# VHH binders against Protein AAR2 homolog, part 8

Target 1, 357 residues: Protein AAR2 homolog, of Caenorhabditis elegans (q09305)
Amino acid sequence: MGGALPPEIVDYMYRNGAFLLFLGFPQASEFGIDYKSWKTGEKFMGLKMIPPGVHFVYCSIKSAPRIGFFHNFKAGEILVKKWNTESETFEDEEVPTDQISEKKRQLKNMDSSLAPYPYENYRSWYGLTDFITADTVERIHPILGRITSQAELVSLETEFMENAEKEHKDSHFRNRVDRENPVRTRFTDQHGLPIMKIREGYEIRFQDIPPLTVSQNRVGIEYSDRLYRLLRALGGDWKQLLAEMQIAFVCFLQGQVFEGFEQWKRIIHLMSCCPNSLGSEKELFMSFIRVLFFQLKECPTDFFVDIVSRDNFLTTTLSMLFANVRDSAHAGDDLKKKTAQFKQYLTNQFKWDFNCD

## First folded at step 17 (VHH)

Design v5 (from u1 with N53Y)
Fold by ESMFold2, fold request of step 21:
Structure v5 (fold): chain B 357 residues (1-357), chain A 121 residues (1-121)
Amino acid sequence: as target 1 above (357 residues)
Amino acid sequence: QWQLVESGGGLVQAGGSLRLSCTASGFTFSSHHMGWYRQTAGNEREWVAFISYSGSTYYADSVEGRFTISRDNAKNTVYLQMNSLKPEDTAVYYCAAGDSWFYDESEMGYWGQGTPVTVSS
């Protein structure tokens, strides 16, 4: 038996567990949920006893980039995905109302083909995702496609031609050409390679970080106005900012998507440069420190050393955070103590030096 | 009471061939998927080949096209035919069996003692 299992977690999974049917997925391929992945065997058809809440499910066919999705499982939910070998991705399968009883019967017959959710890390997973809601997932998930490092790319030239064709079709009864100011468009970079971008609708819909204002140039580094504009864009809900930070981290850590790493860094940088907000936004900053601490603690050591800590981003950026909190007339004693404890943890655990101001 | 016994290892020149065998007893061979793993000193074991209980075969990229896994349920034996051997194929080769949803190393219930393979040149 897996010793030290929390009794409430075990009971909760038995009473409220959801199902994922993952039909037709090739053998000897990667399938995973949350922290755990496996190479699939012949009897594998999905998972059972999935705790309700947000999970990240992913897969990879032989050397291909991972393809994944977030899903907020409801208690007892039956989620069905069917693998399409031609497109090398999965599709939702609707369960018609007149087939619900048959699907439940299929679950009973399939029990030996359904692997249990890997409970050993569920508490840690919940801590890594606890701000994420169903609304968060709906807002950020790509409209088309899946969470994957292999983006659907299009050249600027191809997109220009597609947009021009669309405009021509929309002008059914009048054929017009813009003759006022013809535009020369550059479609290649400095090396002669096509300029590429993610095709519309396939991007992970991270919130844009508001740009700097000119007035900031005279007061040192102070981004509180950017933070307030971002919070306004999120409907005033600071928890959604931390939810996005958590999704961005999971997209990078488990989804292997560089866009998640970039957004994660942008959020950390913004939060580290807001000395004037440390009093008024105390709960946000206290929660931010907890979220970041947990992310860094749960990061695999070689992944952390090789990727996350490269280029001194964290040491440079967090040095600013630590100095801003230490020197703030606005920050309360509890935030100063929590931040100092976090600094000490990072110093001891990773041999980082934050004393270069 | 169960056993997995590998045989057929040894010393061979680069470009040569070897055939490994693994004979099972004490469990129902035909209901288990079988795998071959290999390990060099100081490194973790790596997967080489897998054959499902229904006979489907899968190979690591480093050996595909050169190695062939097969099974004979009547003899409770899995084989690994290794052709066009290279010095980097030098390792101790382990046979494993499992009956779970996954064939990861941690999911295997039965392991052999290993048979050394050395490829000179």
Scores: ipSAE 0.538, ipTM 0.807, lowest interface PAE 1.1, mean pLDDT 83
Fold by ESMFold2, last read:
Structure v5 (fold): chain B 357 residues (1-357), chain A 121 residues (1-121)
Amino acid sequence: as target 1 above (357 residues)
Amino acid sequence: QWQLVESGGGLVQAGGSLRLSCTASGFTFSSHHMGWYRQTAGNEREWVAFISYSGSTYYADSVEGRFTISRDNAKNTVYLQMNSLKPEDTAVYYCAAGDSWFYDESEMGYWGQGTPVTVSS
């Protein structure tokens, strides 16, 4: 898959695919969708023949960090983004229902300026994103701003002062130092630099992993209660957990956002530490293995060597998963077989040693 | 059959100047964006400058402020004026033309044979 497409498939996608108008974007700048990016020319005003479903669109001016967004395209949809040169970002432009016919007429006049979607890797992209839905995107995507490593930042001191002003209007309590009970708030790191965080509304809204509950004496690591609380927070829909794992991976791989890598690791760690759930959540764990296998298979070799394998996270964490499944009285034969096959793949492909626990 | 012919390369002292020319035939020059690329032995080609159909110009960071790309549609010719040359500018310089949405090397449809430029210390 990925070769030259039959003419009938090309014609079908031309007639039924979605459009992205990317207006006013500077020439000689990076623009990309999914796996492929380019340096824009004068003719470029957007894309046509975009397959319905979830895609990740991104761009970069000069050497600036990428700015991107996820969008769930409907068949025939016309999505319009207009570049703002002053703010160096793009903004949505709605197409009112009473102006759709004029917009479609504009599309015909602009057809030579719209590049076709790069179908060569579409099957792999679908496999990397197949749990992601429109609802997933709405839940996780930043309310303000875009997916970027240069997200809007604010100092901890500035946020503290802003919150104190808001709480002053709501209550009498103020943010001040009491001589008898001094407030020790650190506004600088160990190097003297201001502690910085992402401004409210600009964060990627990854689901928090529930904290450990206080429980009776227990031997070993067991996070099944955290998993069940997380699934309840997701409306009982375990597919949404895997969708978030997929979004997190894309945010890191294509969006170049390190927080995506951290969330990806948090989810893998949680899933690897739930021995009591291996029977009751069979479909989730079977699908988790498939998702992770595909993500590791699709990693570019240099990216994998430089980033993914450096801190032994995967070898340590997956050793726990493999031992938990092997030793489980609750895990079915199919899950045990699937994890053994996955372990063998990782051993052969990456020369990892899981027998050093 | 199309043709792109570069000229103007040679040996020059550091701090000096050269003007490269590239003359096109066999396609509609005015409907194509033009670019200059350069390549040192054993390395991948790298872009140097682009000029659009309408005359907009863009430069790699390493040459901005020192190199100027221009075009003369009446003569089917694109130029690269290279000033304040450094030994690091030593390479074979290639002219390229494209009619795609993108300036990427893989999107260029026509290539010259290259003209060597050597910048001595």
Scores: ipSAE 0.507, ipTM 0.792, lowest interface PAE 1.4, mean pLDDT 84
Fold by OpenDDE, look of step 17:
Structure v5 (fold): chain B 357 residues (1-357), chain A 121 residues (1-121)
Amino acid sequence: as target 1 above (357 residues)
Amino acid sequence: QWQLVESGGGLVQAGGSLRLSCTASGFTFSSHHMGWYRQTAGNEREWVAFISYSGSTYYADSVEGRFTISRDNAKNTVYLQMNSLKPEDTAVYYCAAGDSWFYDESEMGYWGQGTPVTVSS
């Protein structure tokens, strides 16, 4: 029984909540925000009563790949997107400041076409994204404003040619490089296949995890130096690392973006291999356990199965974490306790074995 | 008070046809989407067919080409014409109505009591 919000709260949220208009959005298509998605009806024109903060909006037309975006909504903000049927994507429609009042009036007239934000899932969403800030979104979000489950790939050859064309706009030398002739590919891998990359501007700008230094080839897995370098790259704010972990998870879970999963794994792996940092970065690790716990707890069962089936990654990596924390002389009692509880939870819930032979 | 009343269920032989009806009262029928769902004992409810208030129709893959959903707004009635029935179609069939922005089952606000359909081999 999705308990109807008290009328007072509804009024408050109506007055202070943000609006998302999706103009021209096709019916019988998938539309989602945060932790909930729907199949749209004819009446659907957007959302109302969106709580201020970072949200993830996503959609899929028919069987097309899912596309989405993060947005930090301000109180009373009106965000307008327009669906482009030809390009099968959404476009931003700017609302000039002088037209905001008029738009608000229009919204009143459109109220019956605006669905309310699903507050029944807001707690879950908040728990999954509580470290994500506007700055995090700005840092990580693709420049061209879309997160897509299907990466827009371009060959290095194509990119090179496009750039060359841009530089030589004045020269009639339309080098008709037959882009379709694989034999003329300048950039090939070891197998002779074109080297593909995500087109510039479409990549999720995750922070690169620093590589191991030659000096770190020590017998034991110790990545504390890498962690510190990463934290420095993030401006010394460990919360941004967890924010990135959360964004990565959302990109994977809701965005269906594989790169999100990869980054999520990279972060977990790094965090699991830093026994020397367990004391100095206690708050980070405490919060890390919390974030991971919540992610795994809130993960749909089917999704979880997928995560586990693909790689013994999680069990193996977490085994390392648990062992490192247990055996650490630097880890405080609180971290050890929290980690032990987390281990026990996973053992009970998923019947995982974390005993490192 | 709103009401959805299904009728037309019964026993039919495989390959046979059956027409279900659902009559609505207590709400503005013409402004609501209508759907048919079916459920067997021990299983989750399954979506069968949907008709929007504007008349757009949608079908589950399992019934596509065999079933036809239609509505008569003047009679406040939605129909499900079921042709080429199979034993697998045996279930209790439910009529649902919704006026939400979404077509999801969870967004259906009104449900009938169901009518049983049995397809014998």
Scores: ipSAE 0.654, ipTM 0.838, lowest interface PAE 0.5, mean pLDDT 88

Design v5 (from u1 with N53Y)
Fold by ESMFold2, fold request of step 21:
Structure v5 (fold): chain B 357 residues (1-357), chain A 121 residues (1-121)
Amino acid sequence: as target 1 above (357 residues)
Amino acid sequence: QWQLVESGGGLVQAGGSLRLSCTASGFTFSSHHMGWYRQTAGNEREWVAFISYSGSTYYADSVEGRFTISRDNAKNTVYLQMNSLKPEDTAVYYCAAGDSWFYDESEMGYWGQGTPVTVSS
């Protein structure tokens, strides 16, 4: 938050904060957590005094695209990542619970190599991530790999060949071929180019937005059925939808992953097209307005704002939201007031025009 | 008190060479990483090169292969050998020293006053 922190707060967080060991990471490369990044020096081996909760850790080698991960730190936790120079990524290492005391003793010898968490931006970070839980991270985070714009792609043909190789390796007869079930798979698109997909386990596991039902011929835009089906898929927990909106935003803003921007837009568009839900889902919509306000207020730069406002996505989509809330017989006074305040803020701050007929 | 004093700047023809020196006093030179930065009028400082306490060297892409950073702990001095100079290398060159986890400009604790370098076409 600027300036030196009081010594008593520093001592408390030293005793109760979490640790990240980031071993073998090259010097003169980018390492960051949350809102802050640095160029690493020879002394750097990780972070100390990390406040409990969700954080986003990322790095970049020689101006390569960032790679990163979310982690929900527990008080006093020791997280270990080891850099692999050949693969240009990091690997997890577990610290067994019966070894934690010895590992903390070893950390005392490393203290001068561990940088403190940059607390000046922590309150803003918490506000940007406050719906994200450990369960949210577990559900969405790639099983393999990391959050990166450099997706692990594989052709359908290559994936088929790799799967066939693995099946052959499990056989005691190395020259076995399954001739009774020949594969009739299309490996090329309509132009003869290889069909590509994200390698299994490497995708960010964003929730799919449910498709329209067979009653799509109704007059006007009304997606409340899609919202209800999405909420059911999330176990009825509307907070997980907002957590996903927050993860998607961080993936774009800090992880530089365009897939996060696309999911963020999909969620905003869905929420803006549900006039029949404004009464029954009051808490969700009130919280949605707060989440979006914070995202637009806390983190925009001129470059970021220009990107998210390009093609008029926000002005067009939020115009629908504002009109739906204004005209709703279902929406309560609190939601109408908060939405009007949000519209006024956006109009004043960004000079956006929401008076689309 | 501490000092970092740069020398060796001046006017040189494109394709020529210069050697910058920076002599330190008032702190333990051998325990600090050293860096060179440069700045043109109206722009922020740009990183040029770092050398760690153990002698590992790193260069900005714009100078790699042309510039060499080195240190002499016995003389408390860091050097920047600049070869194949181009007009775009024209700047004020600053020596810096730090003792933190990071090489960022904001993490440097000691700065020189700078030495001008002009490269004519």
Scores: ipSAE 0.533, ipTM 0.806, lowest interface PAE 1.3, mean pLDDT 84
Fold by ESMFold2, last read:
Structure v5 (fold): chain B 357 residues (1-357), chain A 121 residues (1-121)
Amino acid sequence: as target 1 above (357 residues)
Amino acid sequence: QWQLVESGGGLVQAGGSLRLSCTASGFTFSSHHMGWYRQTAGNEREWVAFISYSGSTYYADSVEGRFTISRDNAKNTVYLQMNSLKPEDTAVYYCAAGDSWFYDESEMGYWGQGTPVTVSS
């Protein structure tokens, strides 16, 4: 009711936009895409007119933790997810080529049940995700399961028993006494609680930040060698580092996954501690500042003060970045100007003090 | 011109019951989902219950098991049976109707004027 796209844009999006069928999802539950979520009504069976590109789709039943996924939509694509009430998650449904005609017929009959993509925030969403590609999603997305704060967990005892059974059968012929006297492995922490970890294949596959080389005699904080090793692990593509920073932020902001926040912080800290790289990696650092600026600008104020700024991480870490750029003989005038503008924005918006030691 | 008119509010002792009614006119009641919201002074409205046009019901956690929403399409009326009332249920109760894919407050196209409910200790 009012506030719709201009007719020529609506016609373009109708012809070129993608579809998401979200079938069997319970009413009065949370469904969202990108910035916006809703409580589902009886009429809702999915979305239409989704702009091509990367989007984050998520849902929650009865205030359970969100589960979500990234998807790179192609123009006109029909993506089908079916809700499984027993497992309380959605399943992928592949549409075989010989069933495409029937799916298009289903779309015609379902048009009134498909809500349009909420275009009002799409430009901002693009700014939060513009480095993320289909290849980024494939590399980072969990192999099994979905993006969720309730990632599939197993106890070390359960995993050890599963592995021990496999090794026993594989090695049974060679080991005459192994099964009768297994080595006792510690399965509890110092407080008696089961040691837990994410089951193989369910983790978000964030790139590890390389460790410091402890044998080098270095003066001050300098992580450029770590940055270069990370870039090599990413195939020399610095855009993929920023894509990971963006996907980590979305995982935290919309997916409510704390590991996304931790990876986001790790990347910011690394980037803030590379004074020797400020000349040779100019485009990366210029783009990093833009990415971070948009992330902080789009962060809701309550979320920011309650979670993002709680431990003074940003003030401490960005003070190092600003000092490193200010004092650099390598950083060009463009980078110094951009960091000064960013510093001024943060000072005005949050009343932070970056000018002391 | 459309209208939603709530009735049945009042003063009640804790543990008591009230039945709220909301009668619709000026739009096709049977094609709309209906909801109840409540509001205390100086606070945002809080969702209480929804009923779909086909009769499926949903409740906020704070009222589930105590409140029952129902509808009578022949009378263009939605009801809220409120049992085991608590002082925390004290609010102005609003009826709302929508025909969107979503039940969110911002997706409701029609609103009543509200009926006060006071629950004394």
Scores: ipSAE 0.490, ipTM 0.750, lowest interface PAE 1.3, mean pLDDT 83
Fold by OpenDDE, fold request of step 21:
Structure v5 (fold): chain B 357 residues (1-357), chain A 121 residues (1-121)
Amino acid sequence: as target 1 above (357 residues)
Amino acid sequence: QWQLVESGGGLVQAGGSLRLSCTASGFTFSSHHMGWYRQTAGNEREWVAFISYSGSTYYADSVEGRFTISRDNAKNTVYLQMNSLKPEDTAVYYCAAGDSWFYDESEMGYWGQGTPVTVSS
């Protein structure tokens, strides 16, 4: 019996919450925010009472890949998106500052068409994204466009041509084979197929994990140096690493973006192979275990199966983590205890065996 | 008290046709979207078709082109014309009504008791 929130609380949420207008979105299509999605009805024009903070909005229609975006909502903010039927994407509609008051008035008239933010799932969302900041979103979010389950690809040749045209606005540098330029620059693979890449500006801007240095070919897997390089690249803020891990997970889980899954795995793998950092970066590792625990706990069963089925990555990697923590002279008792509890949870819940053969 | 009463279910041969009806009472029918769902024993309920209050229709891929949902507001009735029936269409069919922003099963406020449809090979 989801007891109706007291009117005073509702009023507070309405006044202090943000609004998302999603105009022209087709009916019977998937619309989601954070940890909940719906099939849209005829009355749907957006959301109200969105709590301030970082949210992930996503949508999909039958013939198109899932698309979404992260946004840091401010109190009282009105974000307006317009669906473009031709391009099957959403477009931003800017609300000028001088029109905000009028827009708010209009929102009152549209109240019956705005669905409330699903607060029943807010706790889960918060737990999944508690390290994500506005800065994190700004850093990682694609410059252009949106987060899409299907990457926008362009051929290197096309990109080259476009860039050449931009540089030579005046010169018909037509990659045309003429007497003066007999050779067309082609970018093909060994099979003669065009080499494709993600179009510039549409990439999720995950932080690159530093590569192994030749000197680290030591007998044991120790990636502490890589971790420190990564942390430096993140401005020395270890929380941003976990934030990125959370964004990657959301991109995978809600965005259906494979790159999110890959980045998520890279981070987990790195973190699992740093026995020498377990003491010096205790807070990071404690929080890392918490974040990972929550992700696995809150993961839908179907997704969980997908995660586990892919090359036993998680089991193998976590086995390394557990062994490293157990055997580390640098790991504190708290970290050892937390890790042991985590191991036990996974063993009990999922019947995983972490004995590193 | 609100009611949704389904009718028209029964046994039909593969390739045959059947028309289901659902009559609503106790709420404002014209302001509600209506849907048909079906469920087989041991399986989850599956969405079949939906019709908005304005008459827009939507279908599951499995029934598109074969089934037609329609409504008569004067009679407070929604219909499901089922053509080219297949054994896979065998299920209990439920009528549902909602007035929320979403067409999800969980967002439907009213449900019928269901009418069984059996398609024989």
Scores: ipSAE 0.815, ipTM 0.918, lowest interface PAE 0.4, mean pLDDT 90

Design v5 (from u1 with N53Y)
Fold by ESMFold2, last read:
Structure v5 (fold): chain B 357 residues (1-357), chain A 121 residues (1-121)
Amino acid sequence: as target 1 above (357 residues)
Amino acid sequence: QWQLVESGGGLVQAGGSLRLSCTASGFTFSSHHMGWYRQTAGNEREWVAFISYSGSTYYADSVEGRFTISRDNAKNTVYLQMNSLKPEDTAVYYCAAGDSWFYDESEMGYWGQGTPVTVSS
């Protein structure tokens, strides 16, 4: 019983909606977009009437971890993904310009096999992703793989040996080995196990959070220098930091990728420890509060209780934020009011106790 | 009016076999995928098997190799052959039909009343 769409909206989506052809994907498997997923039937070959903008598409076979991707759909775009059964992932198929008319004719013949985009949660989805742009997706999306918790892993030793071999093949005259001053890389952890990392090109390309400046004189917890360095790495565009926070959250919530949760936490922690930036970065902090509020509001209750609120990260970290804003000589009245309202919401909704007031 | 009428349930000893039938009327059977679901008291309904309108079959891990779904379009009937039954197969079994892109329970348009199956140890 999804709500009926107004006829004018249906007509708009018919004229402007995008298509996803998802070919060869096994039946009785999970396919989803944004907030909704299903078990695929024989009739299913993709989606139609996708509203332009950023969407997250994901799938899973035989209880395998989800595999997903972000895509910024243009009006009327035809995106083609073909499932590769041997690699258990999907690959892009290009639609050559001279075949566009044939592909559109094929779409008309396929209409009964294309499910409509599930519009019941579209407004919420837009609000969850409204800072994400095509450039954001291009910057962060893995080069080689997909967004998945089953990322390709390699030991540091194996990667080091592969890189050394590649450099040897790429150079006519390679480095001589300096036996008196060897360069050593640590390949094992404190327990003697191989140190593992995601193979190059398969990682989600989240921005690194800059480390503390070691020589800086510190009075209390103050990370504004780290924030400014991060903003510079993003070309001075504070909206891209919030876009990354939104991508990280979706990667965890829908993509089930724990690195998304870790990056989401890193960004929240950084933002919560910048008392000297609360005046000069007013728009960023106002928008950060709105983004975080919306993310917490949209979490399913079971997911929130079981995963997000464990270990007291949010209560501890947001206590710092609330205290910093309350006590700031730099923060304006708007920000102080907004954070107090946010604190009240969290206290009322989740019965959290913030230790700073 | 459409109808799905289930039969073949009952009491059976562990290791035994049972065949469920579900006869459809009031809609075009050959254009619908069919499924069997089961439910124990106090638990969510779970899928058991699907058969597509073209005859492809899919099974839950817990029953694969023991249960066989089939359809006879001439009789508008879907069957579930249940072999090597275990006490944990005890449930009310429901027949369902749909003509959607998806097999999800919420996408099924027609449901039977259910037939109880009890497997004694």
Scores: ipSAE 0.556, ipTM 0.814, lowest interface PAE 1.2, mean pLDDT 84
Fold by OpenDDE, fold request of step 21:
Formats: C-alpha cells, structure tokens, sequence
Structure v5 (fold): chain B 357 residues (1-357), chain A 121 residues (1-121)
C-alpha cells in the first residue's frame, strides 16, 4: 500500500522540500533516487519535495555504467545537475546566491516537469541509511563527486609515470628506458599482471580495515584489536562504522559498485569475528544486527540471490557471528536474543543453515 | 470515459508483417506518451516500444530495427508496425498511455484490452 503522504505533509514538503534539477537527461534512461528508479520520460526535468537529509541519486544510460552521488539535501535546497551527453555524466551547475530567488520562481514554472520524491520508499531508505551523516558522505564520497559502477582503472605504473612527470616538469627526466636505466619500473602482482587502481579522485574513500597483526597468535579468530583500531581511525565514533556499512551497501545495491560490496563484506566479516568486543561494544553490535537485518530484509530478491550465490560468504560469516554471540560470556542477554532472532529470521526466510560446524 | 482500443492483431507467418493500431478516446491524446507492451501466457508483461509527446521513439532491444512505433495525433491513434516477425513475438499486445514523468508500466494511466499476435513458424 504505497502510503500516500497525508495532505498536510505534502504541503509542507512542497514548501520546504529540496529540489533536484537534472537538466538534459536523456529519455528512456534510468534515473533513480534512494530506493526507487524510473525510466525517464520527456517531461522529466528533476525531482521536487525531497526531504532534507542524505540521498543517493543515480542514473544509467543504456550503453553506460551507472553513475550516482550522495548528497545531503537541505531544506529548500536547489541542486542543479546538467547531463553531459558527450562525457555521459552529470555536471554540477552552481546557482549563485543572488539567483536563488529567480531559480525558485523558475521552479514554480517547471513544476509540471518535476516529479515528486517517492515517499512510498522513504521509510525503506531511511532505514537503510539512518547512520549516514553529512560527515560520512564527505569522508567517503569520491573527491570528484561521482560514484560509478565502472571506474576508470589506471595501472600503478601509469600513475607512477604521471606523477614522475609532474614532479620533474622542470627536468627533462624522460622516463626513457636508456642504457643507464634499462629496466622500466613495473608494478605487477604475483601473477605478473599489472596492478590496477581506480584513478585518483574517483575512488570511494572507504576506511581501510586494519590488517591482522602478527602477534595475534591467539587460539581462534579474534579481530577485536582490528575493530578497535578501526574505531579509532573513525574518531572513536562507532556509528560511523555502521554509516560506512550502509553507504557501502547502497553503493552496491543502487550504485552497482563492486567495491561497495567488498567493503560491506569486509565490515560484516570483521564484526562477526570479534567475540571479545561483544560486551564492550554492545551498542555497536546491537545496531550492527539491526542494520544488517534491515539490509537483508529490504534487499530485492534478485539482488539477494546474486549476493548469496557469489560466495558462501554470508552464511559462513554469519554462522561465525551467531556462534560467537551464543558462546560469548561478554554478550548480554539482549544481544543474544536479538542475534538469535536474526538467525531464526534468516533460517526461515532463506532456509540458511547456520549450524554447520 | 477513457478508452484505448487495439486492433490489427492476428496470425502471421514468420518473417511477415503486421500493423497494430490503438485508438484513444476520453483523454487528451497529444499530451500523453504512448507505448506498446506485450505479454505471453504465464509471463510478465514486457515493454516493446514508446513514443513521446514530441514523437521520440524508443524500443526494446528485442524489437529494435524490426518494429516502428508512430502516432497520429489527429486521429488519436498510435501504431506499431511490426516487420520481420518471429515466433518469439507471439503475444498479446497492449497499448498504454501515460502523462507522467516516467515510462514505467506502473506509470501508465490507461491500458487497452490487448490484441493477440501469433507468429507461426
């Protein structure tokens, strides 16, 4: 029952909601915001009545990868994007402060070309992103302002060369293989393949999960130290970890970004292997279960199948989580209960077996 | 009362051609984008083609190059010229109209009753 907003709320949002103009966007292309996407028609020029907060906007042209961005909309904000057909991307169009009033007037005239924010999906979106803050977006969002499902990859060698050229602009240091330097610096992996990375500025700036320390010869998988290091890196705010998890999930789900999925998995794996932290970080784990539950619950079936089919990752990792929580002397009763319920839900819903010792 | 009435369906041999028509009444035809959908028994309805207000046309990959959608606003009619028909094109074809921002099936406000197209091998 796509709950129509009460009339009172509609009026409020009409007055106070933000606007997204997406100018020049091609027809019959995918445009999405948060948890809903459409094929654009001729009348489409953007969205109106966007509630304040963090949103994810994404689009895809038939022949191009999906691109998107996170944005923290302010009340009454007018965000203007212009589609560039040549580059097949969107560009920011700044609205000078002195022109805001005029733009507002224009928006009134364009009202028929602005689609309303899909409030029927807002609850889902909110649930999927409730830990994400403006700071989170600022921290994680690519510097160049777009999230792409297919980022440009550059070899480390190329990057090295480019950087060297920049540094030696004054010196004819032609990275020429000469008699004195017969060997070109190559960056290859263990298989001899070029090491590739996302071009600078386009990478999603996820927090690196700290590596295992050699000294952790402890009997069993215990990553609490890594968790604490990660939390410290996040300024001691565990909510930012979950925010990152949510961003990662959205990047994967809506952005179709593989790196999002990888980060999402890394976080889940880490969280599932911290039995000694279950007491000290109770709130984090409680919220973690909530976030994960919601993500899995709200995940489209097709998408879920895809996630599950690729790796026994979830089943294995969650089995570890469930076992750790169950067997933990540090985990409170509330966490145990919540985790048990979550386990049961997954078992019932997806027929997953977590008891495989 | 609005109405969309499809016509032109029938039996045709593979490689043959059909022209479907859909006539609209009861709403402002010229302000609506029009589309064709098709559905086979037991399957979901699939998009075939759209034509915008201004006459921009869009096609599903499966029919691109073979089908042509057009409209005559004076006659309140949208057409689907289907050439090089294949057995896979066998379906009930539905005409739809919408005036929203989107071309999604759920965004179509008006639907015809459908016309059957059977392509024999």
Amino acid sequence: as target 1 above (357 residues)
Amino acid sequence: QWQLVESGGGLVQAGGSLRLSCTASGFTFSSHHMGWYRQTAGNEREWVAFISYSGSTYYADSVEGRFTISRDNAKNTVYLQMNSLKPEDTAVYYCAAGDSWFYDESEMGYWGQGTPVTVSS
Scores: ipSAE 0.814, ipTM 0.917, lowest interface PAE 0.4, mean pLDDT 90

